# VH-VL binders against q55578, part 34

Target 1, 249 residues: q55578
Amino acid sequence: MAERIQKLLSQWGIASRRHAEEMILAGRVSVNGKVANLGDKADPQQDFLSVDGKQIKADNRPRDIYLLVNKPRDVLSTCDDPRGRKTVLDLLPQDLQRGKGLHPVGRLDRNSTGALLLTNDGELTLRLTHPRYHLPKTYDVWLEGNPSDEDLEKWRSGMMLDGKKTLPATLEVISENKDQIHLLVTLTEGRNRQIRRLAEELGLTVLKLHRRTIGPLQLHTRGKVLGSGQFRFLSPAEIRLLKKQVNLR
Below, E stands for the ipSAE of ESMFold2; O stands for the ipSAE of OpenDDE; V2 stands for 0.75 times the mean of E and O plus 0.25 times the DockQ between their complexes.

## First folded at step 13 (VH-VL; framework fv_pimurutamab)

Design a3 (at its last look DockQ between E and O 0.88; V2 from the best seeds 0.80)
Fold by ESMFold2, look of step 13:
Structure a3 (fold): chain C 249 residues (1-249), chain A 121 residues (1-121), chain B 107 residues (1-107)
Amino acid sequence: as target 1 above (249 residues)
Amino acid sequence: EVQLVESGGGLVQPGGSLRLSCAASGFTFSSYSVHWVRQAPGKGLEWLGVIWASGTTDYGNEFYSRFTISRDNAKNSLYLQMNSLRAEDTAVYYCARGFPGYRYIHAFDIWGQGTMVTVSS
Amino acid sequence: EIVLTQSPATLSLSPGERATLSCRASQSVSKYIHWYQQKPGQAPRLLIKDASNRATGIPARFSGSGSGTDFTLTISSLEPEDFAVYYCQQRSNFPYTFGGGTKVEIK
C-alpha cells in the first residue's frame, strides 16, 4: 500500500519522520528516478525509492523490535535532540541506536524515571499513545505535603486540567508520615505532565516520579531487576498482550 | 461470607520450591490489595509482600529474589511462589486482605487460617 | 526499617481488670500504627487502625492512643476472650513491620 515517503524512511530506519521531511525538502529522496516532494507517497513493493542515490530495498526493512527501558533522570525520551543532549537511544548498544527505526512510545519528562517502551512498530505506537485506547500506566509518586481525604478523592475522581476533566485514576497509599506521602497512581491517559500538575493544584510538591508499569510491562519480574539505564527485549507474550490491549491482531 | 483460604503447605527439603494458593470468596477480589504474612513457630508476625489492586507487587527486603506474588482475578485467587527454600522459611503462611478503599490498604481486616510450610534440615 | 518494641512481654491480669499495652517505634510513625489480636491457633484479628480508630465489630472496651513514637492499646475491662497476644504494626514507612507482641494471660 502507498504511504507517505517520510513514514517509509522512518520504517526503514533511515531517519525520524522529522528528519525524513528535511531530507525530502533538501532534494535527497527520489521515487522512480524523480526527486520527491513533501507529501508524496510511494509503495515499497511497486516503486523504486532511493536516498542520496542508494536504493531502499523492500527486503531490508528492519525486523520489528520491542524494548523496555528503565529511563534514568536527565535522559530525554526522544529519538532525536537537535541540541545533542543524551536521549534514550544513547542507552542502547550501537547496533540498535540507528538504522532500526526505534522510537519511544509516549514520553517521560526529563526529571522522571522508569518504564519506557521503544519500538519501530509504528501502528502499535499510534494505538498505544492514542487517547481512545486508555492503556493503563502505574507510577510511584513521592510527594511533599499532607493531603486530606478530600484532596485524594478529587484526584481519584477527576480534576479540571486545560479545560477538560481528567479521567478517574486509581490511587493506592503505600506509606505516609507527617510531611510526605508515597502514592501508587494508575492513569489511563497521558496528558502533559498530568501527575505533576494535579499534585501542584492540590498544593503538593512532587519529590520523585517513577513509572513502574506500562500495561502488562513491568521493570522487575520473577526476581529479575531491570536497573536504571538498562533495557530488555519484550517477550512474545508481552507483545501479544500489548497488541490485544489496543485491538491489534 | 467473606473468606480467605490458604492451601498448598507441606513438607519440603531445603533448596526446594513450593506454591501456595489463597482462595477468596464473598467480596470483589479484584478491587482489593492482598498480602502475605508469615509466622514461624512460637514467633511473631512477618510481612512478606503485597499484590495491589492495580496488579503490581511489593516485597519485604529479604524476600524479593526468592518469592513471587501473583493473582488471578478471574479465579479469585492469590498465589505465593517460594523458591530456594531454607529452614528459616518454616512458618505458618497467611494471606490477608487490605482494608477497603485506597488509603488504609495496609490494615489487614480479613485473614485466612494459614497453611503450614515445613522446610526440613 | 522501623523497629516496634512492645512492652511488657507478658501481662498477667484477672477478668475485669484494665490492661495497658505499650508499643514504641524506633522513629516517628505519626499516627500510623495498627493493632491486632491473636488467640492461640488462630489468625490475627484487626482491632485498631491508625492509633485510635476501632475496626468494625470491635467492642468499645478496646481503645488506642498515641502519636509519634509512643502508642498504647487499652482494654478497659478484660473479658475471658481477651486473653491473647497483641501485635502493633506500622504503615508509616515501607516495608511494614510488626512489633514482637504482648501476651495478656489470666492470673
Scores: ipSAE 0.778, ipTM 0.900, lowest interface PAE 1.2, mean pLDDT 90
Fold by OpenDDE, fold request of step 16:
Structure a3 (fold): chain C 249 residues (1-249), chain A 121 residues (1-121), chain B 107 residues (1-107)
Amino acid sequence: as target 1 above (249 residues)
Amino acid sequence: EVQLVESGGGLVQPGGSLRLSCAASGFTFSSYSVHWVRQAPGKGLEWLGVIWASGTTDYGNEFYSRFTISRDNAKNSLYLQMNSLRAEDTAVYYCARGFPGYRYIHAFDIWGQGTMVTVSS
Amino acid sequence: EIVLTQSPATLSLSPGERATLSCRASQSVSKYIHWYQQKPGQAPRLLIKDASNRATGIPARFSGSGSGTDFTLTISSLEPEDFAVYYCQQRSNFPYTFGGGTKVEIK
């Protein structure tokens, strides 16, 4: 039967549905030699689906791959950048950069660093990015100056953003000096540039933003320090824990 | 009564492993950062690491490779897993609660009685 | 890491005398110094928070002062129970560090 192309791409581990839509809009996807449009359907049994000029098939789906990357600054959390800027995929060996369908789960903005999950498991990606699953993410946040207790409490308790109040966050102070404060912020939602936008709303300047954890995943584990720009495979245990949190196990 | 109680100390050979426990009572354990601090015989205090309320951890630079801090909020328990123990790790190990809130933080207002760890052949 | 140097290493005084203990940081820690008291065979006890704030239950004879790199713990009039080791600790920069301690002993 015919299904939405973005669904097929997701199921085949090419990208999340959202990313697939973007790919379609970008003219990267074709069906039977014709550039696909958003809303188009294809029958994987009858139609030839291609991405970037390469035919894709469900039976040729690469094995599931799960990577944790320590994203550095000035690297984009995307599969491809039209402007030719460096992406998180460029941090990987060539054999992983192409043909595996790896894509970032969620995103960190260009200036942020830290834990980012890459996978070709579209189903997992969909679950992990769905708002119904409040996967906690912890960030190191360095702010300029010394915010007031009132401002910190506003941040913790929730603030209006895009007409909707943010969910309560965990806010802890790691260190403080005359120049800056180091916060540990845990969010259970992933709104666009949430931390930076909230800081801005409070009149605070973010000096540095580093994601430390994604749910059960920790950037650094015992005996395994993941340096900037480096990546590692998730352990089977990590994969199980991650899937369990989104009811895939 | 707010209380922390360490356990698990004892004699261990060099290269061995030991897991310490800290039982918390009298307060909402999950809301606090909890720290490990040790004191070698006749020496001063040394901060080892912390587990934050968020569940993530930080360590002193010399400990991150051998020591692991964890917590079980359901059991109101803090743990310190120590591997590859050395003679210089001989000390009384304390768990301590960080002061709550945004002010006076990481002032350790509650301490356990400590548990002695002796690393010797 | 920030190094805290306490002086003197040992302070010999008599009951009723004033005790002045110093803690010097290798770099500025603003006001973010805590003080602890430790008696033999006991765990440390929090005395002063952020340079000058007495912890709950701490007698008024204990006071803290200082900012930047130089801090002082003062015991206005020593009581017999005050003879112990005192430690300073900074939270300004990670990792947290303690001073080497000052032993206040009876003369």
Scores: ipSAE 0.895, ipTM 0.955, lowest interface PAE 0.6, mean pLDDT 93
ESMFold2 (binder alone), look of step 13: mean pLDDT 90; pTM 0.927
OpenDDE, look of step 13: ipSAE 0.847; ipTM 0.935
ESMFold2, look of step 15: ipSAE 0.765; ipTM 0.892
ESMFold2 (binder alone), look of step 15: mean pLDDT 90; pTM 0.920
OpenDDE, look of step 15: ipSAE 0.846; ipTM 0.930
ESMFold2, fold request of step 16: ipSAE 0.701, 0.733, 0.756; ipTM 0.862, 0.882, 0.887
ESMFold2 (binder alone), fold request of step 16: mean pLDDT 90, 90, 90; pTM 0.924, 0.924, 0.922
OpenDDE, fold request of step 16: ipSAE 0.891, 0.887; ipTM 0.954, 0.955
ESMFold2, look of step 16: ipSAE 0.704; ipTM 0.865
ESMFold2 (binder alone), look of step 16: mean pLDDT 90; pTM 0.926
OpenDDE, look of step 16: ipSAE 0.820; ipTM 0.921
ESMFold2, look of step 17: ipSAE 0.739; ipTM 0.880
ESMFold2 (binder alone), look of step 17: mean pLDDT 90; pTM 0.925
OpenDDE, look of step 17: ipSAE 0.820; ipTM 0.927

Design a4 (at its last look DockQ between E and O 0.70; V2 from the best seeds 0.73)
Fold by ESMFold2, look of step 13:
Structure a4 (fold): chain C 249 residues (1-249), chain A 121 residues (1-121), chain B 107 residues (1-107)
Amino acid sequence: as target 1 above (249 residues)
Amino acid sequence: EVQLVESGGGLVQPGGSLRLSCAASGFTFSSYSVHWVRQAPGKGLEWLGVIWASGTTDYGNEFTSRFTISRDNAKNSLYLQMNSLRAEDTAVYYCARAFPGYRYIHAFDIWGQGTMVTVSS
Amino acid sequence: EIVLTQSPATLSLSPGERATLSCRASQSVSKYIHWYQQKPGQAPRLLIKDASNRATGIPARFSGSGSGTDFTLTISSLEPEDFAVYYCQQRSNFPYTFGGGTKVEIK
């Protein structure tokens, strides 16, 4: 039950972990009447933890929240941006934007679109982004060029990227014409700009990149469409499946 | 033998719902993309949509809100849930298997016999 | 959506004659068209992939040609089993579409 104070402040939606550390260093956090130090631990059920004189009560921890967002282009996958650019949190109602501890799970590039998970469940976030678990993600990739069967087979079986061969991928040719092709690509890893870089290595130009799915989460299921810039809550079944994928219960 | 068999067709009132099934046998069902195609009496073929091996779906433009495609790989079965049915939905409904591999997933090498859906005005 | 227009709507021919069926696309589909045969009361059967590639088990009398917007299915010498409806389908642009069909019937 005893946890690092900066983690507790994040879990209770008071501040990000980095901002919570700043609060601790500024002397704004107390445990049992004594000003806390960075690295100190507390248990809200057993200790009197306060921030700016206000107690952090055990029963006031924000409920776990799990949201799926269809990220539009030019929206950043970050908690905030010092330059004031639009972030994924700006897509949410005011009630969800702050005080709940929501953060993106992984990221999508600024000019990419599609599925992005937001949650305040930090343990799930660490697990889902860890390469050990090989969580599958499916992308629509529109390319300029006419790749040969040999090129596609190289992509499927693995190609060198930053000195390491990529894991096998699933490819499906949805449509093609003389100078363009639409692929459905499923990856079990999330290396930096992997799809864009592998396409470039094969001499192809990425016209559009859209993530359809993150594990069991889909933007368009059972005739239900989650439009660009929209969000929804995950169902209990979706949460359970995600946790099973990464050995949480 | 490789086979697809549709079932669940019948007579339904306008505004009603119907669930079609497609039973697969003789091949590794989970490895294939499977499609629904329909044919109104005396008319041509109309592609409805697909469920990919990964479980994600795509639909023809007019079918995204009323029809839902799903699969149960443990039962080697494909399903089509149809809601808010109209007289224009009267047709034979076929399930169709994509050609093997990844390039010709829109060429249908195995078809079921079809099941008739009649929406009575 | 790409519209495929098949002509003629009906061909009346005798066994042994050559059949020529046309499929015209509303915009270029390059080579990305498939052909199907459908006999009365039966499901469609894949004949030709990507304009000219016969599917496995399809007799050599069936051939396909064309590129861009104009495509042809040719049956060099009609057999009794070839009297059926023939459909073209494009895979160049999503969503996939079929032509309206050409019925080949016995004269």
Scores: ipSAE 0.631, ipTM 0.829, lowest interface PAE 1.9, mean pLDDT 88
Fold by OpenDDE, look of step 13:
Structure a4 (fold): chain C 249 residues (1-249), chain A 121 residues (1-121), chain B 107 residues (1-107)
Amino acid sequence: as target 1 above (249 residues)
Amino acid sequence: EVQLVESGGGLVQPGGSLRLSCAASGFTFSSYSVHWVRQAPGKGLEWLGVIWASGTTDYGNEFTSRFTISRDNAKNSLYLQMNSLRAEDTAVYYCARAFPGYRYIHAFDIWGQGTMVTVSS
Amino acid sequence: EIVLTQSPATLSLSPGERATLSCRASQSVSKYIHWYQQKPGQAPRLLIKDASNRATGIPARFSGSGSGTDFTLTISSLEPEDFAVYYCQQRSNFPYTFGGGTKVEIK
C-alpha cells in the first residue's frame, strides 16, 4: 500500500521523518523519475524511489531492532535536537545511531530517567503509542514531604487534567520519612508529564522520577542490572509479549 | 482465613540452587506486596526482598545477584529462586504480607510458618 | 542502610513486672518503626505499627513510644505468654531492616 514518502525513507533508514521532509522540500527525492512533493505517497512494491539520483529499494530495509534503554537525566527522548543537546540515540553505538531508523517509543521528559524503548518497527511504535492500547508503566516517584491519605486517594482514583479525568492509578508506598516519600506509581495512560503535573496539582514536588517498566519490559530483571545510560536488546520473548499486548502478529 | 504457607526448603550443597514457594489464601493476593524474610538459627530477622503489587521487585543489596523473587497471581503464589547458595544462607525463610493501607505501610501482619533451608556439604 | 540497635540483648523478669525494650536507629526514622513478637518455633507476630499503634488483637499491656532515633516497647505487666523475642523494624528508608532483637526471659 502507498505510504507517505517521509515515512518510507525513515523506515528504510535513509533519514528521520523530519530530515526526510527537508530532503523532499529540497527536491532530493523522486518517485518514478518525478521529483516528489511534501505529502506525496509511494508504494514501495510498485514505485521506484530515488534519493539524490540513486534508487533506493525496500530490500535494503534494516531488520527490526528493539532496544531497552535506561535513559539518564539531561538526555532527550528524540531522534534529533536542533539545539544539539544529547539524545537517547547518542547512547548507542554509531552503527545503531544512523541508518537503522531507530526512534524512541513514547517519551520521558529530560529530567526523568529509566526505561525507554527504541525501535525501528514503525507498526509496533504506532500500536504502542495509540490510546486504544493501555500499556501499563510503573514509576519510582520521590516526592518532597508527605502527602495526605486523601491526596493519595485522589491520585489513585483519578484527577482532572486538561479537562479530562485521569485513569485510576496504582500507588504503592515504598518508603517514607519526614523529608520525602517514595512511591511506586503505575499508569495505564501516558499524558504529557502526567505524574509531575498531578503532583503539582496536589501541591507536591517531584524530586525524582524513574520509570521501571513498560508493559512486560523491566529495566532490571533476574540479577541483570541495566545501568544509567546503558541499553540492551530485547529478547525474542519480550518482543513477542509486547506485540501480543497490542494485538500484533 | 488469611494464610501464607512456605514450601520447598531442604538440604542443598554449597553452590546449589533452590526454589521456595509461598502459597497465599484468604485474601486478594494480587493487591498486596509480599516479602521474603529469613532467620538463621539462633539469629535475628533479615529482610531479603519484596515483590510489589505492580509486579516489580526490590532486594537487599547483597541478594540482588543470587536471589530472584517472582509471583504468580493466578496461583496465589510467591517464589524465591536462590542460586549459588552458601553456608551462610542456612535459615528459616518466611514469606510475609505487608499490612494494607497508607499509614501502616510494610508492617508485616501475616507470616507463614517458614521453611528451613540448610546449605551444607 | 539504617541500622537498628536493640537493648538489652536479654531481659530477665518475673511475671507481673514491667518490661522496657529499646530500639535505636542509626539515623532518624521519624515514627516509622514496627515491633514484632516471636515465640520459639513460631513466626513473628506484629505488635505495634508506626511506633505507637497496637495491631489488631494485641493486648493493652503492650505499648510503643518514641520518634526520631529512640523507640521503646513497653509491657506494663508481663504475662507468662509474653516471654519471647521482640524485634523492631524500620520502613523509613529502603531497604527495610530489623533490629537484633531483645529476648525477654523468665527470671
Scores: ipSAE 0.854, ipTM 0.933, lowest interface PAE 0.6, mean pLDDT 92
ESMFold2 (binder alone), look of step 13: mean pLDDT 90; pTM 0.924

Design a5 (at its last look DockQ between E and O 0.62; V2 from the best seeds 0.00; counts 0 for: pae E 2.3 > 2)
Fold by ESMFold2, look of step 13:
Structure a5 (fold): chain C 249 residues (1-249), chain A 121 residues (1-121), chain B 107 residues (1-107)
Amino acid sequence: as target 1 above (249 residues)
Amino acid sequence: EVQLVESGGGLVQPGGSLRLSCAASGFTFSSYSVHWVRQAPGKGLEWLGVIWASGTTDYGNEFTSRFTISRDNAKNSLYLQMNSLRAEDTAVYYCARGFPGYRYIHEFDIWGQGTMVTVSS
Amino acid sequence: EIVLTQSPATLSLSPGERATLSCRASQSVSKYIHWYQQKPGQAPRLLIKYASNRATGIPARFSGSGSGTDFTLTISSLEPEDFAVYYCQQRSNFPYTFGGGTKVEIK
């Protein structure tokens, strides 16, 4: 069936949808011998679609891939870095690094660790990152400082960030000593550096930040531990649960 | 009345499995962390693990491979699935309520009566 | 893992006497020690939280003190219902741990 060309280029692992739009505007994409325009559609089974003179063949579509990565510190959550810094794709075997269309779903800061979903399922990515679906994410947060119960309640109820109040969050105290506290924080939004910025607003220092879960996805399941820098494929059950969370079949 | 009630204990052979339940009433179960603690006959208390309000779990190191904690918030119930049971797992098993976030509330303020698990040939 | 050592293991006293129970932590736990009472055949009951804060409904004869590594539970004058086993617990560091208990028994 006919789809927008930028979607097809993403599905075939050629480029992100954003980059594919740039390629189209630059005149690099042709359909049936004619240079394509942004918004044009094509059907790879019926049309001759090409990028830089190379045909995009219907039988070369990569299979859907879903990976959970335990991102270590100082690894970027991006498909490609112009400065050559290490990215999450560098954690994968070489046969998965290129040509499969894999991209991160959401992001983690360089200094943060933990759960990160990689997939080539663009529709799932758009749904999972869209604010309307409120996919819960749970973090281990180690803080230096001694927040009052009132400080923690402010955080739970919502605080102003960039002129907009944050959504309610769940905060559970795992442990506490003289100068440090270990929180389990669950957010249903992914605003820029939200945990770090809210902690700073309360006068607290983030010592370590680790994303433990993304919706139904857990780094550590019964008898299985996903170590730092390691990855695994999602189970069929995990894929079904993710799709259900965002109303996909 | 705030209450926790354990059930499902009994006699089981080594290598067997058993599923314990803890029924909660009188409070908003979904808002609390809930814990399992056991006590072997004539011995002290041993913390097994927790399921947080968020639904994630943490365990004592010795329990991560054989025991699984889960909750069903719709049924106000906490569960402990115990596999590959050994004689040293013979104990009374208690569930205990935690409380998220507040230091003066974050202690085990409500305990169930316990349920006895005996692992014997 | 933080080890809590309770002493003595058994304390034999008469009603009306003062009981002093010790809990020593292998590392500093600041004030993050809780005390529980367990009567025969019953579940534990929270007595003292955060080293010195009496839980609601606990009689004034129970008091707690200490900080760092050394903690004490004191029962100023034993009543018949106070003959039980007492446990300390730390929540300063994960995983949570209990002491081995002190049994307070009638002489």
Scores: ipSAE 0.562, ipTM 0.810, lowest interface PAE 2.3, mean pLDDT 87
Fold by OpenDDE, look of step 13:
Structure a5 (fold): chain C 249 residues (1-249), chain A 121 residues (1-121), chain B 107 residues (1-107)
Amino acid sequence: as target 1 above (249 residues)
Amino acid sequence: EVQLVESGGGLVQPGGSLRLSCAASGFTFSSYSVHWVRQAPGKGLEWLGVIWASGTTDYGNEFTSRFTISRDNAKNSLYLQMNSLRAEDTAVYYCARGFPGYRYIHEFDIWGQGTMVTVSS
Amino acid sequence: EIVLTQSPATLSLSPGERATLSCRASQSVSKYIHWYQQKPGQAPRLLIKYASNRATGIPARFSGSGSGTDFTLTISSLEPEDFAVYYCQQRSNFPYTFGGGTKVEIK
């Protein structure tokens, strides 16, 4: 099946989709000896793709890689940052940073920490980021002060955000004192900075936000503790569970 | 009737492993956090850890490496996997339900009767 | 972690007497203290929640007071069934901790 050239290049670990587009625009990519244009499609089984005059083959596609990262604070959930800021890829060894097509699945904001999935499996990425397949995600949330019972109930039941009511959330109280409350929040949707925005709407300040889980993935499991900035490969079982949840075989 | 029943206790050698179970009945198990608390003979209560309704776990710092808490909501069961057991782990092990108030703050309102674990050569 | 110190370790009293048990926290825990009763050979039982609220089914002779670092459990008039060990617990900070307990025994 013919696919967009930038997608193919990304899948083959040649470049990110964005960078691939730039390469195409620069005339660096050719299909069957002809310079490719933005928007062109190619069939990797029928067409010959070349970058900078060198033929690239589908057979050299990197194996599927699945990583769980404990993203630290001040690290960006992106493949590349024009400002030169540290990204989640910088947490990986050199052999994984480039040429494998690894990218974050979803994102955590710069100030948030915790579980983030990196993969080069584009199909899985698409499924996991599709609104149809929202996986539950659990967060540690530290709030300044003590929210009212009413506010917590509003959060649990759903609040208006960007003209649309949020889905019901699970809120468990881990600890509370006069200065702060520690909540365990589980979301079944992934709106942009949802927890922080909801807290703001309620007049609450988020002191710290840490994601514990992504669906079946847990940051800390038996025998597998990931410190800040560390990563691990997913187990075959974890991969199967993830795929199953998004109806992939 | 709301009830928790522990099982799986017994005699084990140092360095051995044991898995405790806690069977819940009379309430919607999946909606509650459940905790493990132990009590050495003639000693006080010691909180070991919790598995939240969300399925995540938290432990006392000293137990994280040897003990693992899990749950099976379909079976209304809580588990405590204990590895590398030591003599000082000898205790009655209780499971307890964290009762959610309006704010979902949990006191331990329901306790099992406990199961005795003895670690000895 | 927050350390809870209970005093006295043992309290010897007769039926009908007033019992006063203390629980002191190493730092402020606001009102997030619970009290449990444990009779010999039995599991603990929730007695007082959030410093001053009796749990369901708990007799009126039991009362709790305090805030911050100092808490008190009072039994106005001891009944024979009240001779047991009492524990305080804090949930202000993680990890959760128990006091060492006070044994109320018959004189």
Scores: ipSAE 0.832, ipTM 0.919, lowest interface PAE 0.6, mean pLDDT 92
ESMFold2 (binder alone), look of step 13: mean pLDDT 89; pTM 0.907

